# Miniprotein binders against q9bqp7: the designs that were tried, part 44

Target 1, 240 residues: q9bqp7
Amino acid sequence: VPQNWFPIFNPERSDKPNASDPSVPLKIPLQRNVIPSVTRVLQQTMTKQQVFLLERWKQRMILELGEDGFKEYTSNVFLQGKRFHEALESILSPQETLKERDENLLKSGYIESVQHILKDVSGVRALESAVQHETLNYIGLLDCVAEYQGKLCVIDWKTSEKPKPFIQSTFDNPLQVVAYMGAMNHDTNYSFQVQCGLIVVAYKDGSPAHPHFMDAELCSQYWTKWLLRLEEYTEKKKNQ

## First folded at step 26 (miniprotein)

Design Qn1
Fold by ESMFold2, fold request of step 28:
Structure Qn1 (fold): chain B 240 residues (1-240), chain A 104 residues (1-104)
Amino acid sequence: as target 1 above (240 residues)
Amino acid sequence: SPEMAKELVQSVEWLLKEVEELLRMGDLWYAAWMAQLAVDFAEDTGDPELLRRVAELLVRVARIAGSPDLVEEAIRVFEELARRNPDPEIREIAEEAIRRLREL
C-alpha cells in the first residue's frame, strides 16, 4: 500500500458540462520546472523484468532487421507517431480549418484505423494539454480529454505496426493515463474532472483500432499502483 | 548464455504473475495482451513446460473475457506458434490451445 495516500478524484468538481464551459479545447502549455514528468517517473521505476524484456525484444528486432534496419525502423516509428498525434489534434480541434492542415498528415493507415473510434468521440475539452499535481509534485502532457460513448475520458493515443501492440512502452500505459487523470483533477488550470480513461491503439495497416476503456473503479486500482511508483521514484532520488 | 536464459525464464514467470493481477483487477484486455506477450517470450525460452503453462493461461483469460475478438487473436497467436516450430511438443501445445479456444 502507498505510504502517503491521495485520492484520484476531487469531490469539489463535476464531470458534467455546464453553460459556462469553454467551447475551445484547453491547451495548457507544458512548463519546464524541477518536478518530474509522469513518463520520467515510470521510466525510472521499471522492474528488472520490464527492462530485460524490452532489451530482449530490441535484440530480436536487430537480429531480424539488422542494426541499420532497426535504426531506420525506430526512426520511422517515431516520425509516424509524431504525425499521428499531430493529425488527431488537428481533427479534434473545432477551430482549425481544413486549409490550415497538411492534407498528407490526415491520409495514413493510423487515421483510417481510428475512424470508428472518432465517431464515438465528442465534447473535446483538452488537447495536448499540460497537467500538474501540485501536492504530489509531478507533471504531464495528456493527449486528449473528451467524451467517448458519453463518458468523459482521458484519452491516450498509441500506434502499432501490427494489429496488436507488441511491447514498445506499453507496459505502464494505464498508469500514465491515471497519473494524468489524478493531476488534472487537482490542477487549478482545470475546472472539471474526469473519472474514466481510454487507451486507443491504432494500426499502421488501417485495421480497426482497439479501444481500451477504463472505468472509475479500474482507474482507482491503477492509481494505487501509480502512487507506489511515484513513492519508489521519490525514495530513489533521495538516495542519489 | 545460461545467465540470459535464466533471466528470460524469470521474466516470463513475472509476466504470469502480472496477468493474474490484471485478471484480479478486471482488466481483461491487458490481461490478454500480457498473456499473448508471455506466449511469445515463453517460446523464446525453449521450455515446453513453461510454454504449456502460459498457453493454458491465455486460454483461461480468453474464456473469462468471453470476447470473440480475443479468442480469434489467441487462435492466431497459436497458429503462428505452430507454424514457426518444428518441435512436435510445441506444435501439440499450440494445437491443444487452438482446440480449446474453438470450443469457447
Scores: ipSAE 0.819, ipTM 0.927, lowest interface PAE 0.6, mean pLDDT 87
Fold by ESMFold2, look of step 26:
Structure Qn1 (fold): chain B 240 residues (1-240), chain A 104 residues (1-104)
Amino acid sequence: as target 1 above (240 residues)
Amino acid sequence: SPEMAKELVQSVEWLLKEVEELLRMGDLWYAAWMAQLAVDFAEDTGDPELLRRVAELLVRVARIAGSPDLVEEAIRVFEELARRNPDPEIREIAEEAIRRLREL
């Protein structure tokens, strides 16, 4: 159904993982560009129903917490997510540059929540690394590329204060993962490719995180949906 | 308002369609997540027939997934639904869903 279909995988790259690991994970810096980010594309192409449900959820939270309470809640969610990502980058990076790590950074329910996942993660290839799809003209910042139970994955870390994920951050999460995957697979800064995705939902209370594995077939199906969103975004900006 | 109530119902109907698509794709976890979200918003509509349809969909997703964790979570969703709602029709919908989930 997309007018400008493009493959998610690169036939010129190996789809088989190599036993050889780099000594330091890739961390390609995000460069300023006029091209849109994955998250902007997704935010700008939400359906009216998705927008309505998000606003309904926000109104319910405001009724429960008050406007100031909701603002504080939202700010705390973002801060906790940022600290969680910082902690994971520190844990997964082989380089230790601090005399001692921030105890608040490493002593959180979210870190406890992912411990069983982390023992299945190995061969870290990239952390907090920029990806660019020059042909399709979008950019992103992926969380992690590593093996999970022997499968090389683009891994996305999410935080949740309850069993149900935060609606704004998870509605299109699989599209975000495959968009990063497609960009990485066609980015000259990377010499390998990835065919699988993993979304890890960590819980504030330390309950075991949920690993959502996406195999190559599922990623390909989500890729088609991503291409439609990107096409919609481009058409909207052309008509502005 | 009447317009907001109509849009809420339409949005729940949209969620049902998304759940069916996720099932066809084989993404059972996201199908279950979105079905649970649909239960929450169907409750919000105050429409017992819509809630019954969504409840049946969540039960079906849990059965297809065959995951004890998803079944347990679905049961928890309906237990909370029954606890929050004094309406006997809503409680009956939740209790029937729980009975079906426990037979899995």
Scores: ipSAE 0.803, ipTM 0.918, lowest interface PAE 0.7, mean pLDDT 86
Fold by OpenDDE base, fold request of step 28:
Structure Qn1 (fold): chain B 240 residues (1-240), chain A 104 residues (1-104)
Amino acid sequence: as target 1 above (240 residues)
Amino acid sequence: SPEMAKELVQSVEWLLKEVEELLRMGDLWYAAWMAQLAVDFAEDTGDPELLRRVAELLVRVARIAGSPDLVEEAIRVFEELARRNPDPEIREIAEEAIRRLREL
């Protein structure tokens, strides 16, 4: 049990979208400060087993691709991920705010992969928006807040080049999502609350993306795990 | 190195515990995902008994989930495992897992 328990959901906020919610998705800029990001907290609190498995995976990839091939692969994964997020932001943005769609960004296997998921996405509330938990003192940049099949979700988009998921992005994904949820629910820049999460894994070859829906109960369970990771991070920083 | 082999086994054992926790939490999708990863790493250990335990866990996850998609994905994992391994014991583990999954 966390020593410093804090709720994931804010009882002062309504789950019902206020009719006054702006039609334009929120895009709050991330401020660089001394406050740790969700990603930093998770990376600094990885278990020895997670670190080992990631290193083992890296070694296997280097054996398959060579050192230069692996560097190129890593660079391509990063670039493709960035382009995919940019394309999704363009797709999910209202038409009135659409900058000239780079047609080249839309012609990707990843975009093809998520088409069936995008059919169930509506009511976009935020895109590439910063969140801050004022009490727990962490920040993050969430990909999307939207309705998935009629339920308001924090959506996190992942890319995988192979049908076998990229291991580096698989560990702690649920914790990242709930950390963003908890921060958003207690960030004064947001007037609404989210109770559900969605992780979407898109594939380069255009194969149907895999959605993972997390209901409020599951999110609450992961929130407890997140709080433990945050406490561990805080303790490690005090001892440095 | 023998040390790395030991650490790999320990890490796979850790993954098994994580999958069990995910099952307890009711996250069947992520349990299946982590169990598939465990199969890939268990293959690298060269320990058929560990691989069998991981395979049984993935089959159990698929059974609990009751999702045709998860069952098909698990079958693909074991088909690939059988294809990549000339070892009859590993093939038997994979084939048995496939058989159990097809009965679901």
Scores: ipSAE 0.788, ipTM 0.907, lowest interface PAE 0.6, mean pLDDT 90
Fold by OpenDDE base, fold request of step 28:
Structure Qn1 (fold): chain B 240 residues (1-240), chain A 104 residues (1-104)
Amino acid sequence: as target 1 above (240 residues)
Amino acid sequence: SPEMAKELVQSVEWLLKEVEELLRMGDLWYAAWMAQLAVDFAEDTGDPELLRRVAELLVRVARIAGSPDLVEEAIRVFEELARRNPDPEIREIAEEAIRRLREL
């Protein structure tokens, strides 16, 4: 049990978006502060087993691709991920704010992969927006807050080149989503609350993306795990 | 090294525990995902018994989930496992898992 328990949901906020919610998605810039990001907390609190498995995977990839090939692969994965997020932001942004859609960004297998998911996405409330949990002292940049099949979700988009998971991003994805959710629910910059999460894994070959929906109960369970990771991070920092 | 092999086995055992926890939590999708990952690492151990245990767990997850998509993905994992391995024992494990999945 976390020593410093904090609720994921804010009882002072309504679960329903106010009808007065702006038609334009929120895009709060990330302030570069001394406050740790969700990603940093998760990376610094990986288990020995997670670290080992990631290293083993890396070694296998180096054996297959060579060292230079692996560097190139890693760079390409990062670039593809970035482009995919940029494309999604462009797609999900209101038409009026669309700078010239780089049509080239839209011509990807990843975009093809998520088309069926995008059909079920509506009511976009935030895109690439910073969240801060003032009490728990962490920040994050969430990909999207929108309705998925009529449920308001924190949506996190992932890319996979192979049907096999890119292991590096897989272990703590649910924790990332709930961390963003909990922060948003207590961030004064947001007037609404989210109770659900959605992880979408897009595939390079255009194969149908896999949506992982997390209801409020599952999010609450992962929130407890997140709090433990945050405590571990805090303790580790005090001992450094 | 023998030490790395031991650590790999321990890490796979850890993954199995994580899958069980995910099942307990009711996250069947992520349980299946992590179980598939466990298959890949179990293959690297060269321990057929560990691989069998992991395979059985993935089949169990697929059964509990009852999702055709998860079943199909699990089948693909084992088909690839069988294709890549000349070891008859590993192939048998994969083929048995596929048979069980097709019965779901």
Scores: ipSAE 0.793, ipTM 0.909, lowest interface PAE 0.6, mean pLDDT 90
Fold by OpenDDE base, look of step 26:
Structure Qn1 (fold): chain B 240 residues (1-240), chain A 104 residues (1-104)
Amino acid sequence: as target 1 above (240 residues)
Amino acid sequence: SPEMAKELVQSVEWLLKEVEELLRMGDLWYAAWMAQLAVDFAEDTGDPELLRRVAELLVRVARIAGSPDLVEEAIRVFEELARRNPDPEIREIAEEAIRRLREL
């Protein structure tokens, strides 16, 4: 049980968009500060088993691809992910930005992969927007806040080259999503609340993307796990 | 090294616990995913009994989920496991898991 329990949901905020919500998605810049990012917290609080499995996976990949091949693979994964996020931001942005769409960014297997998901995405509220939890003192950059099948979600987009998601993304993705939810729900820059999470795994070959929907109950369970990770991080930093 | 092998076994045992927790939480997709990951690492242990336990867990997850997609994915995992392994014992484990999955 977390020592410093804090709710994921803000009772002072409505789940319903206020009529005053801008038609334009929010894009709050990430400020460089002393506040740890969600990603940093998760990376620094990985279990010994997670670290071992990741290293084992890395060694297997190096054995298969060679050291240079693995570096290239890692670089390509990163670049493809970046391009995919840029393409999604362009797609999900208001029509005024549509004229600047790089057609080359849209011609990817990853974009093809997510088409069926995008059909169910509407009411985009934020894109590539920074969140800060005012009390728990962490920050993050969320990919998207939108309605998925009529439910307002924090959406996190992931890329996978193989039908199996990238191992690095598998362990802590739900925690990342709920961390962003909790931060957004308690960030004064946002007037609304999210109750659901969505992790979308896009595939390079254009195979249908996998939507992992997290309802409010599941999010609450992962939130407890996130709080424990945050406490562990905080304790580790006090001892450094 | 024997030490690395021990650590790998411990990590697979950890994954099994994580799968059980995900099942408890009701996150069946992640449970299946973690179980599939456990199969891949259990293969590396060279311990057929551990692999069998992981296989049984993946079959159980697929059964609980009741999703045709998850069943098909699990079947693919075991088909690939069987294909990669000339060891008859590993092949038997994979084939048995496939049989159970097809009965779902």
Scores: ipSAE 0.787, ipTM 0.904, lowest interface PAE 0.6, mean pLDDT 90

Design Qn1
Fold by OpenDDE base, fold request of step 28:
Structure Qn1 (fold): chain B 240 residues (1-240), chain A 104 residues (1-104)
Amino acid sequence: as target 1 above (240 residues)
Amino acid sequence: SPEMAKELVQSVEWLLKEVEELLRMGDLWYAAWMAQLAVDFAEDTGDPELLRRVAELLVRVARIAGSPDLVEEAIRVFEELARRNPDPEIREIAEEAIRRLREL
């Protein structure tokens, strides 16, 4: 049980969009400060087993690809991920803000993969927007806040190359989503709250993306796990 | 090294516990995902009994989920496992898992 309990949901906020909600998605810039990111907290609180498995995976990949091949693979994964996020931001942005869409970004297998998900996405509230939890003292950059099948979600877009998933992002994805959710729900820059999460795994080959919907109950369970990770991080930093 | 092999087994056992926790939480999608990952690492142990346990867990997750998509993904995992492994015992484990999944 977390020692420093804090609720994931804000009772002072409504789940219903106010009629005054801007038609333009929020894009709050991430301020580089001393506050740890969600990603940093998760990375520094990985279990010994997680660390071992990641290293084992890396060793297997190096054995298969060589050291230079693995570096190239890693670089390509990050580049593809970045381009995918940029493409999604462009797609989900209002038409009036559509900069010249690089048509090349839209022709990716990952974009093809998520088309069926995008059909169910509406009411975009935030894109690539910073969140800060002032009380719990962490920050993050969330990918998207939108309605999925009529439910407002924090959406996190992931890329996978089948059959070899990039394992580094796999263990704590639900925790990342709820961390962003909890921060957003208590960030003064946001006037609304979110109760659901959605992880979307897009595939390079264009095969249908897998949506993982997390309801409020499941999010609450992961929130408890997140709080424990945050406490562990805080304790480790005091001892360093 | 023998030490690394032991640590790998321990880490797979940890994954199994995580999958059980995910099942308890009701996150069947992520349980399946983590169980699939456990299959991949169990393969690396060369321990057929551990692999069997992991396979049984993935089949159980798929059964509980009742999702055709998760069943199909699990089948794909075991088909690939069978293709990659010349060891008859590993192939048998994979084939048995596929059989069980097709019966769902």
Scores: ipSAE 0.787, ipTM 0.907, lowest interface PAE 0.6, mean pLDDT 90
Fold by ESMFold2, fold request of step 28:
Structure Qn1 (fold): chain B 240 residues (1-240), chain A 104 residues (1-104)
Amino acid sequence: as target 1 above (240 residues)
Amino acid sequence: SPEMAKELVQSVEWLLKEVEELLRMGDLWYAAWMAQLAVDFAEDTGDPELLRRVAELLVRVARIAGSPDLVEEAIRVFEELARRNPDPEIREIAEEAIRRLREL
């Protein structure tokens, strides 16, 4: 268990706030802060085994593609992920008529992959929005907060192609989601609370995405693991 | 190198323990996802005994989950494993896993 446990939910916030829903999703800008981001904490606290497996995967890819081919592959995966998130923000934004829309951006296999999920998404509360945990002092940029099949979720969108996955994000996705959830629940920029998570894994070939729903109990279990990673990070930086 | 081969095996063992923890937490889909990753790296070790243990774990995860989609995905994993490997021992491991998955 973490040495200094902290709850993921904020008892000072109503599960059903009385405030009227805003007409546009929140998009809190990232501020320049010295405090660590969720992704930085997770990257800096990977186990030596996880680091070794990532390096082994890189070696295999370089043998297959060559060093230049691997660089091109990773650049393309990063670009496709970026385009996927941009497309989803555009699709979910109610003021899309004020934005330039690239039709090719919306015609990717990843977008086709999530269409059946998007039909179940409603009540978008936040898109590409910064969160800060006021007490534990970490920040993040969450993808989406919306209802999925009637449950308000922190939603994280991921891309995947089975032959060449990026293993660094495989185990830590749930930690990322609950870290964002805990931060949002303790961030003064937000008046509401979220208790569920959703990880949506989209496929390059357009195959139906898998919606991985995490209820409050599962989120609480992952929250404990996130707190351990944050403690490890803090102790590591104290000694440096 | 021998040291890297030993560390790869140890890292696969670590991955197996992570799958067991996911099972304990009840995150069956993530357990299956991680078990597939373990199959991939177990194949990389060239160690048929380790691969058999990981294959048995993925089959067990699919059984516990009871999801037809997870079973079909696991079957595809082992079909690809058999297709890539001419080694009769590895092919037997994959085909045994497929047989067990189809009985689910």
Scores: ipSAE 0.797, ipTM 0.919, lowest interface PAE 0.7, mean pLDDT 86

